# Designs tried in a protein design chat: VHH binders against Rho GTPase-activating protein gacQ (gacQ). Part 22

Target 1, 189 residues: Rho GTPase-activating protein gacQ (gacQ), of Dictyostelium discoideum (Social amoeba) (q54sl6r67to255)
Amino acid sequence: GSLPFLFEEELPTILVQTIDYLQLFGLQTPGIFRENGSLASIQSYRSLYDNDKPVNFPPHEAHVVASLLKAYLRELKVPLCTFEHYDMFIACESIADEKVKVELLKKVIAHLPPFNRKVMKYIFSFLQKVVENSNVNKMTPDALSIVFLPTILRPQANTDLEILQFTVEDSKSTKTLMSSILLNYDEIF
Key: E = the ipSAE of ESMFold2; O = the ipSAE of OpenDDE; V2 = 0.75 times the mean of E and O plus 0.25 times the DockQ between their complexes.

## First folded at step 16 (VHH; framework vhh_8ghr_2)

Design n3 (from m3 with Y110H; at its last look DockQ between E and O 0.22; V2 from the best seeds 0.00; counts 0 for: pae E 2.1 > 2, placed apart)
Fold by OpenDDE, look of step 16:
Structure n3 (fold): chain B 189 residues (1-189), chain A 126 residues (1-126)
Amino acid sequence: as target 1 above (189 residues)
Amino acid sequence: EVQLVESGGGLVQPGGSLRLSCAASGFNIEDSYAIHWVRRAPGKGEELVARIYPYSGSTYYADSVKGRFTISADISKNTAYLQMNSLRVEDTAVYYCARGYDEIYGDSTHSFFDYWGQGTLVTVSS
């Protein structure tokens, strides 16, 4: 029999719109992905997306939109890098030889679900631009490893309930992962 | 290796002062989301005491310590501090510094931490 035609899943609207906005207004914003916007604004936009309502971001809301993006990624039931692959990513961090590290990262990322890999590729393409503007926005790869990477890479023990109490992640060190992925983007993706 | 090391704890009389230090290594605190001081009193749960965004210097304080405690950060020394004045018996606790990488909905009381120090004991007693 003929194989059914598999439609490629579209990127989530919230992802596309937030990143599009941030590419325009966020790249030159100091402290992007660090300082959060108003809770009210974030919740408002979340509500709109949750209800499939149109969203228009006004200018000068880079922190809100950045926070919205982080929140969206963080609150995924399964993180972008998946719980199953968490240990492998962490193992990559401990590899001293950069070449070996990159090869393993490539392998791990290749084994992610296709949609997750697609989303990750999309996000990291944007993050490259963020880093390119680090002289202004102060978001170095190291900063992104600390501030952004945990939104997409976290252990399964990090449940919503635990988040409400203080999330402690004792099993991870991700200082170099962001840099390794970003600097070897074309090889990895 | 990422490490946070607290120091400065000790025994002090009510009304006294202490200055705690949190020396960070393995990362630049300026690259972090926030540095937090969290305390655990005997028989009680963890309480967020103070938070600083090293990048901006923005601070948050628990109501219980407002006006008495001051959190600060020295980027050049990669160290955060907690100046504790007008200490009370109820301030007795092990004080931890923690690296935050995010927070829930902009609420500092619901933060994500990935590294903690070993803690330093502060005892306020007559």
Scores: ipSAE 0.549, ipTM 0.798, lowest interface PAE 0.9, mean pLDDT 90
Fold by ESMFold2, look of step 16:
Structure n3 (fold): chain B 189 residues (1-189), chain A 126 residues (1-126)
Amino acid sequence: as target 1 above (189 residues)
Amino acid sequence: EVQLVESGGGLVQPGGSLRLSCAASGFNIEDSYAIHWVRRAPGKGEELVARIYPYSGSTYYADSVKGRFTISADISKNTAYLQMNSLRVEDTAVYYCARGYDEIYGDSTHSFFDYWGQGTLVTVSS
């Protein structure tokens, strides 16, 4: 199956379908990406995508669709930010000067495989809209960093639980990475 | 600094009621965090009892307490509550308030906490 790797020239169907849905039905949903949808619903949709079956989302499933998007990104065999660039992203957080940090983030992102950069650009364009609605949906860049960044940035590890442990520990040291990318989107992408 | 302070524990007979409070300071409970009640019975591990996202009112209850316990939040007092009715001896535990969120990984839900209260003891005994 195509879920383990990002090497396709076009954006993955699941990515487009979930983001299209969330742009229409999710931007005003309190706690979007923070609250989980029904586990049973998420697993049902995941099974449909895994078996190349048609998927149509009903209008009141924003938490399910957001959870599904996160699951898709988390389950990639190589994370969107790649293992190779993990240390570079982490190192950017230690840069005190925001302008220098943004310049380095731009370079790290530019060196991602071209398709990974394309997907990141697409996702972060959408996440800007989530932040623009944060007065209603309560999802600031900091709130998104806690729940979304681990789906795209992780170290190479032996187990899913070990990945979760590293992600929690590293999220304390990567608090501003999403904010820096989101606030400087046009410069970075 | 972020603090969570539990209160309202004590000794009560089976069938009785108690109301626990979790007073938060250093953050607004209306922010996009969950407030959890977690209990630890003597000699046992931790059990997630209930969780609320105060900004949306979304709640979760463990099967063992569903229908008997109610979690709520008062934004104006920056406080979460656990109303415990129809108490049983099995509810005897130290009850902790914790801030964090729940996340689904694969087939299971994991709770993540960044701040904990000191706990308040609830004893249900004849």
Scores: ipSAE 0.516, ipTM 0.781, lowest interface PAE 2.1, mean pLDDT 87
ESMFold2 (binder alone), look of step 16: mean pLDDT 83; pTM 0.827

Design n4 (from m3 with S108T Y110V; at its last look DockQ between E and O 0.70; V2 from the best seeds 0.00; counts 0 for: pae E 2.7 > 2)
Fold by OpenDDE, look of step 16:
Structure n4 (fold): chain B 189 residues (1-189), chain A 126 residues (1-126)
Amino acid sequence: as target 1 above (189 residues)
Amino acid sequence: EVQLVESGGGLVQPGGSLRLSCAASGFNIEDSYAIHWVRRAPGKGEELVARIYPYSGSTYYADSVKGRFTISADISKNTAYLQMNSLRVEDTAVYYCARGYDEIYGDTTVSFFDYWGQGTLVTVSS
């Protein structure tokens, strides 16, 4: 039917623009998503997006833009992978059989809200390109599990301190999820 | 297995110098996260002293050590260093090497660490 097409939501502008920029200027930047740009710059861009102002990223700001993207995702009221599905994602990490793990991941992701799944598919398509350039940018799937995955996958918390604590815990327990998703992208999405 | 081993600590007079080493094994520092030096003074909490991304040479220093300390990395030796000059009594602490990364939360930067060395004691005393 045509219903999905008629009611399809557009991707957020900040998401599209940051990823577009990073595809051009970030893929071969060493330490992309590891190193952070200036906080002042990030906040400035945040303000512009928050006020629906036009944003133009100059060259050589890959770290700023990457940090902006992470910040945007992290600051969503509900993470991309949703609080509801957090435990399931974490459970996937502990599965030794990769085939079983991938099947479960596929199911979990399929149960995300349609828009969230769309956004996730969009982001992970980009992340595949990041990993393809890991020889230069040093961003392996395992690295992304540490520095990127927590931006979209986290448990519900009441305080910033709890968020930080969970982030640390998540970084220790989700080392292989990014790899499993990226390597099985076509099957999962 | 990931391991970090500090060395080079000791007793030194104020104004003196020490060079700490952090030998990494089980991973390549060039392909991994940042290397941090964190110190813990007696009766005080942990303080980030310096950080380096070995693959780029990007460094960070705490204000308390800027101009006196230099963090570096030798990829060929898979080792990070902390050159400490003009040492002060307040620099007395156990110095730890840690693998980690920095992340922005709101208007602050937070460092996360997954592996630590055993630490090396630096005592600055007249």
Scores: ipSAE 0.587, ipTM 0.811, lowest interface PAE 0.8, mean pLDDT 92
Fold by ESMFold2, look of step 16:
Structure n4 (fold): chain B 189 residues (1-189), chain A 126 residues (1-126)
Amino acid sequence: as target 1 above (189 residues)
Amino acid sequence: EVQLVESGGGLVQPGGSLRLSCAASGFNIEDSYAIHWVRRAPGKGEELVARIYPYSGSTYYADSVKGRFTISADISKNTAYLQMNSLRVEDTAVYYCARGYDEIYGDTTVSFFDYWGQGTLVTVSS
């Protein structure tokens, strides 16, 4: 299949369908976004979307659907946070003063292409619901930052191997950037 | 401080059994983390042996150990275990306990680890 681009005013079908499903069936799922669904199921759904075929998710596939959403975001040719703004987001991660960090995050997100910002607002609105259920699903803002941030923020790279190497090296550092966005959603968006 | 401490390694004959323990401190293994057993045999790279998400009981086993090894967790002791039965010479390795998670990239699985134990040696020989 083809890698999608984010250039339309309407939210992509896969994004809406996966998030709708997860709002119904995923909010109480322990380890949502951390546990993987079946590889075979994920690949089957990816093929359907790649060929513009109808997709209907049966019940009890929350891990598959969460994995599919992450794969969709990870495989965008230009990541949601864009390559252009990568260094600014990384600079935000290093700021210890939370008020200063949030002020900078608000500015960086405001300078994203308008459609990217719309998609981010939509995704993070949903992720707030995941966090609100963290007592049951075990996915705190910090846990989501570890597993979800790599799907939307990456440096420009020449090969898939370089992307994977960045992801492996990045996993060795504490990542709380998404925690700041999630906990300050109303101020930022 | 997150710590993982392995124990239970030793010398055993082919066909024998050992149980490895991974005692966790600084976090609850019932949290959303996975606990992995990874081994490094002489002259070889790292091999993921088994992984458990203790909160759900979801497990994974490498083909080389399926049917012989069982990973488990005891939430009350904050400890993960690897029961190794029907041991073979090729199971000789240093076994490490690691915290992290697995992620699917395309058609491959990549394991991400943020904390490792120091390892416990398992030697299978006559």
Scores: ipSAE 0.447, ipTM 0.754, lowest interface PAE 2.7, mean pLDDT 87
ESMFold2 (binder alone), look of step 16: mean pLDDT 85; pTM 0.844

Design n5 (from m3 with F112L Y115H; at its last fold request DockQ between E and O 0.74; V2 from the best seeds 0.00; counts 0 for: pae E 2.2 > 2)
Fold by ESMFold2, look of step 16:
Structure n5 (fold): chain B 189 residues (1-189), chain A 126 residues (1-126)
Amino acid sequence: as target 1 above (189 residues)
Amino acid sequence: EVQLVESGGGLVQPGGSLRLSCAASGFNIEDSYAIHWVRRAPGKGEELVARIYPYSGSTYYADSVKGRFTISADISKNTAYLQMNSLRVEDTAVYYCARGYDEIYGDSTYSLFDHWGQGTLVTVSS
């Protein structure tokens, strides 16, 4: 069927498949989202998804699947948080009063395109489970802010090296942003 | 205040051994960070030598040092180590301890660092 986009957009297959996998096999994995899987495996799965081929992840590939999810988000032509809202997200990180920061975050996220907000809600719901298991997986909100936030929040760039350079430059100013979103998930989403 | 303090450098003959230490303060090395050893030889750029995630024990070694160097961590002492065996003249460099992580961008792996030590000189010479 040719049913219109206006009434329903489905979450991307790669997003659902990677998160489903990580909920089963990744929540207890030390350093999930921080340690990388095999580069060769990641590139192989990227190729399968790029060519619309079936993907089935074997057990014990949590680092590969987490790396793949990060690569998917990083490679979106427009980042999930969008270029237009980048400066506002950065400004939220600098706000010391947590209540004020959360109110601004709620407003910035509410102004994202509705599909972007839906995807963020989905991802952050899963990331709450990662944080709930941080005594085993070692991924606190601060750790996630460092490694995951650059995949969804970045300034305009055209190469992986430019993205890396901006990530390094902004790392000090974004390290706690995810904890504010995760701790206030229900208010924000 | 995060600090990394290197020690154990010095002058050694080819074939000799040294153990470098990286004492961390202001954070627990069991946190989800990596501890890296990076070296800069005279007139050359920086080379990642080895990396450990102490909480998991996961390690990486540059091809130039595999089989000769061993990175380790002692969580109870909040300290990482680089055991350097079978040293060569080419290993002469200032060795830095750095905190961060490795990340894949495109088809390459990059090391990202947020804190560095001051370095310790290793000289391998007859």
Scores: ipSAE 0.567, ipTM 0.807, lowest interface PAE 1.8, mean pLDDT 87
Fold by OpenDDE, look of step 17:
Structure n5 (fold): chain B 189 residues (1-189), chain A 126 residues (1-126)
Amino acid sequence: as target 1 above (189 residues)
Amino acid sequence: EVQLVESGGGLVQPGGSLRLSCAASGFNIEDSYAIHWVRRAPGKGEELVARIYPYSGSTYYADSVKGRFTISADISKNTAYLQMNSLRVEDTAVYYCARGYDEIYGDSTYSLFDHWGQGTLVTVSS
């Protein structure tokens, strides 16, 4: 039987729009993804997306939009890197040999659901640009491991409080993963 | 190794002033997260007092200390400060500096910390 034409699922609108905006207005913003925007503004935009209403971001809201992006990723029922693969990602962190680490990361990421991998590739392409501007925005790969990685990589939890607790603990144990992925982007993806 | 060391605590009368210091080592505060002051009063839980992102100067204050306390950072000295004026008896606590950042979960903002200092005792008494 002819394999059904796997129509590549389109990237979520919120993901595309937030990243497009941040590429224009966020790359030179100190503390991007580290500082939060107005909670009220974030909630307002969330409501618009939840109701499939058109969203237009004004200038000078980089922190709001960055926070919105993180919130979207964090609130996924299953994190982008999935619960199933969490332990493997964590295991990668403890590997001293960078070449071995990268090979394992490549394998783990290759085993993600195809759509997840697509989204991850898209996001990390953008994050490379963020890091390229780290002299201004202060967002090194290590910084991103702490403040961004937990939004896409976390263990299974039952409550927001548990997620918060894991975020703090994981930030200590995953400091180099972002660097390893970003620096070897072409090999991994 | 990342370290935070508080200093400047002591005994002061109500209405008095103290200046706390948080000396950071093992990392550059300019390139890092926020510095927070958190206090723990006897028999009470932890309370976030103030926070600063040194690279931007963005600050946050608890309502209980607004107008009285000022958080600042000196990048050249890799040190954060808490100027405490108009001190009250209820300000009595061990004051800790902590490295971290604020994060939104749901409809609330939380402070996430990865390193703490040893704390410095501030006693406000007549």
Scores: ipSAE 0.735, ipTM 0.866, lowest interface PAE 0.7, mean pLDDT 92
ESMFold2 (binder alone), look of step 16: mean pLDDT 83; pTM 0.820
OpenDDE, look of step 16: ipSAE 0.723; ipTM 0.861
ESMFold2, look of step 17: ipSAE 0.513; ipTM 0.758
ESMFold2 (binder alone), look of step 17: mean pLDDT 83; pTM 0.824
ESMFold2, fold request of step 20: ipSAE 0.495, 0.484, 0.434; ipTM 0.769, 0.774, 0.739
ESMFold2 (binder alone), fold request of step 20: mean pLDDT 83, 83, 83; pTM 0.827, 0.829, 0.827
OpenDDE, fold request of step 20: ipSAE 0.694, 0.718, 0.712; ipTM 0.846, 0.860, 0.858

Design n6 (from m3 with T109S F112Y Y115V; at its last look DockQ between E and O 0.78; V2 from the best seeds 0.00; counts 0 for: pae E 2.6 > 2)
Fold by ESMFold2, look of step 16:
Structure n6 (fold): chain B 189 residues (1-189), chain A 126 residues (1-126)
Amino acid sequence: as target 1 above (189 residues)
Amino acid sequence: EVQLVESGGGLVQPGGSLRLSCAASGFNIEDSYAIHWVRRAPGKGEELVARIYPYSGSTYYADSVKGRFTISADISKNTAYLQMNSLRVEDTAVYYCARGYDEIYGDSSYSYFDVWGQGTLVTVSS
């Protein structure tokens, strides 16, 4: 008889489409991920994705697409880094020895659900390209730590205000996580 | 030490003009951060007045000041400015310079500030 064929989970369409767009139109955009696109445009595209409608991004909307990617990650019911592993990620920051920190980060990331790890690998591969272009786009690992890391690493919270409050408190304790992951991508993933 | 120092406040008559300065030290305003002007009127909460990303020149203005106030930056002096024209009594406040950025959560925009100046008083009175 026939055996069941198991398909691997594919990367979410919104993730692939936004990153493909940003690789073409966003790497040279000053302040990408820091400056916001139009809220109305972001919500319009979000509505299309929520209703499984086709989405085509015109050129010159890099800020909108970057904002949409961040909104997608922020609005996941469980953040990419998960609530379970939040404290372990935070603990990595206090490790002074970079080799030890990277080894722990590798372990924490390896214990994420396999799909989460796959998505993180994909996102951080792209973020490396953003950092490689930081002389033009002004987005260093420090800048990404402030504006991007909170979209994937957060404690449980009930409101956007609570999330913002934790983000402010945590920015003092997550200064180097983004840099350590980006600079050690090949070892970690 | 990362620091923002405001200057240029004072007493002006309605319809007058004033220019505030925000001198940054310990960081380069061209790199990574936005500079905001925030005001607090007596007995009222904080109001974001204007924001600039110096590296791109991108600006934002509150509706209450659009067309009257202009934010700018001089990267070579590491200083941001707020030119305030057509001043009204309602503009009376302590004006703070703040470093941070804006973020969209859900259907709202929020501002994060990690460095504040000490403020400069602007009084608009006849």
Scores: ipSAE 0.420, ipTM 0.725, lowest interface PAE 2.6, mean pLDDT 86
Fold by OpenDDE, look of step 16:
Structure n6 (fold): chain B 189 residues (1-189), chain A 126 residues (1-126)
Amino acid sequence: as target 1 above (189 residues)
Amino acid sequence: EVQLVESGGGLVQPGGSLRLSCAASGFNIEDSYAIHWVRRAPGKGEELVARIYPYSGSTYYADSVKGRFTISADISKNTAYLQMNSLRVEDTAVYYCARGYDEIYGDSSYSYFDVWGQGTLVTVSS
């Protein structure tokens, strides 16, 4: 059996820095995680992180930083919600009874690798703040289910095109998951 | 239940103007959605014409229509518009409005759509 208390790995720098920035400058930004920032800027920052160079985000780049965060998560070899658990998450979506759904989500998330669960907890804590500001940024849980959830929950794919196809075709099938997780954050995590 | 309905198409002379409407139902266009106008000319593929994020008013225009077309949205009416001025023969196409959004995959930015209107025909002819 896997040793339950493996050394707590530190959160990736890119996650901490992007989320820290977005907490300061992104929460009140309309369309955060919806609008893309400058691709050139995103690529520049990606390059810096890839080369372990220091990164400083200037003000007024919330869309860039948000896009960077999504890109990072999406490009993980294994999504945060691992391929192994994908079907379980999708199964949760189809459950009509919210209580049962939440219980199952709790179980599924508990079975994620410890580091993944830690990262997920961290991210969703931030996303709660995003939703709290939905009156301004217009990012409701439903919106996040569409534009953010696919970055961390996706089936196994071999190409970006396949990922894109999934986003277009299957994102609708996970419309309530984000809400269920966010509204029951303390119970789940 | 979610639907987009275009209107306003028709026959117009070169240099003329036309205003298209895209009425949304079943959802609020302000809810972080983007409304796109996409056109399909005879024998050609789809071309993104313009996009607006109604919640911010942020707009995008294809180079082919910049300076001539204006996309707008009325949140209170849950409707998007495309004001088309200085119309050219090459603007002849079926114009669709679509709900969609942008996303980055790898080194490219993409726009994809999940709701389409039925389209409205715009014919520019002398």
Scores: ipSAE 0.533, ipTM 0.780, lowest interface PAE 1.0, mean pLDDT 91
ESMFold2 (binder alone), look of step 16: mean pLDDT 83; pTM 0.829

## First folded at step 17 (VHH; framework vhh_8ghr_2)

Design ko (from n5 with Y101S E103S I104S Y105S; at its last look DockQ between E and O 0.30; V2 from the best seeds 0.00; counts 0 for: pae E 10.7 > 2, unsure alone 62.9 < 65)
Fold by OpenDDE, look of step 17:
Structure ko (fold): chain B 189 residues (1-189), chain A 126 residues (1-126)
Amino acid sequence: as target 1 above (189 residues)
Amino acid sequence: EVQLVESGGGLVQPGGSLRLSCAASGFNIEDSYAIHWVRRAPGKGEELVARIYPYSGSTYYADSVKGRFTISADISKNTAYLQMNSLRVEDTAVYYCARGSDSSSGDSTYSLFDHWGQGTLVTVSS
């Protein structure tokens, strides 16, 4: 029996609350994670969380909450998938054999910091539900690769311009990465 | 590889019309945030001209082109278009199509996009 990690760090409140909200109000929202909510609203909520104040989302703010979630992930000093593992994730994208690709993804994700892996597992569980509702919300795995994956996977760079340059220069599409992880969720996590 | 290729630019007289095309490859435009047309006039900075959400067809236009330009997308052809009518001399510019990125992350115009085409020149002159 796997020894329970004695000090399981709790998931950040902002992650739990935003994802809980989106599971209720976001799954069937067209353009979820594509249309940005009010920047002022996002910043307001961010401030509340930063000050450990209670946050209540109204039912009509799916885009704001989705944007808040993405903003939180993007603003992490180290991306969820870490800078160290960026190249390995990109390398996975270029693998034609899906079985080999999945095995490598499994290994890479297993080598993430335990907390990062936990958070990733939590987020991707939610994203599976998003994809299940893609007929309504239009968020296919491929769409998620474009609009969500960059929030958790990015190269180390000093400026947004550099990140953009890396993205542009990187001839490797990350189109299939999200699909591979989501479709093989149980094997990978 | 993600690519955007513009075409359709050229010389036109004031009051004339042009139709620009932006052919996308390496991704489906429907899966993206948005497709944008951005122009750069000589001696000026970049100006957002129009935006479309391919998944919904929702569009945005700059005030300078509103009522004259129409942005559209053909998902089946993975191509976006810019129909430009009633062209003016001040519309002279290199026109770029760009794939939208997460706009909440950047303070610059460039942060709004993650891929650009090479551009196509539109010259409006008598």
Scores: ipSAE 0.533, ipTM 0.790, lowest interface PAE 1.0, mean pLDDT 90
Fold by ESMFold2, look of step 17:
Structure ko (fold): chain B 189 residues (1-189), chain A 126 residues (1-126)
Amino acid sequence: as target 1 above (189 residues)
Amino acid sequence: EVQLVESGGGLVQPGGSLRLSCAASGFNIEDSYAIHWVRRAPGKGEELVARIYPYSGSTYYADSVKGRFTISADISKNTAYLQMNSLRVEDTAVYYCARGSDSSSGDSTYSLFDHWGQGTLVTVSS
């Protein structure tokens, strides 16, 4: 099994189900998206989704469900931000004037395929709620940016090792990019 | 301003014990960052030995050290510790304290370490 492409008109089931769960059970969870859930549990849920079997998340599995969401996004054959727009997103990070940076981010996001933009808007709307609860869950915009951005933005590469090495190096230069989007959500989307 | 200072390394015989300390400054270890112990043995690459999220107390251990090493944190002293028991010759390495986060995939290769200490040498030899 593989994760579905994001070119469909409607939101993928795994995306909706994980975010619905996390809105109910994950917003108050310390270290959400930073702490890893059980790998065995994550792989079990992946197998159920890959085989189109029903998935029912019990209470108190927020770390597993958050890890599953990140794994889903990371494993898309074409990342949410696309390979075509990668360099444009990276270029936005180096802009010192925050107003100019946000204006260009809005333009780059508007050029994404419409379905990708729809999914991105959906995910970031939810992530704003995570940030709003940072006094309890400890996930500031900057902390969330560090752990979440690599799941949606990566360069095109020929091997998994090249992808890994490239994204580690570029993550140092893009670690505040996502926080700029989150803090300016209403203007950008 | 962010600093991590390791201490407690030294020479010890097989079967002995050492306790490593990682004193943090420039940030509060109760923040949402994980603290890691990473080791580099002669002729080997980096190995993630242990990790703690001080804010929740959640821990991870490599299979090679599980049951022998214990990672802990003292929030009031802003310090993480690695208690190393039943030491073996293959535990000989420079041990580094590092700040960062782990990916949701559970693959430590995707971890982003933004600050490292200078390391402390642990030598296990007769």
Scores: ipSAE 0.000, ipTM 0.323, lowest interface PAE 10.7, mean pLDDT 81
ESMFold2 (binder alone), look of step 17: mean pLDDT 78; pTM 0.787

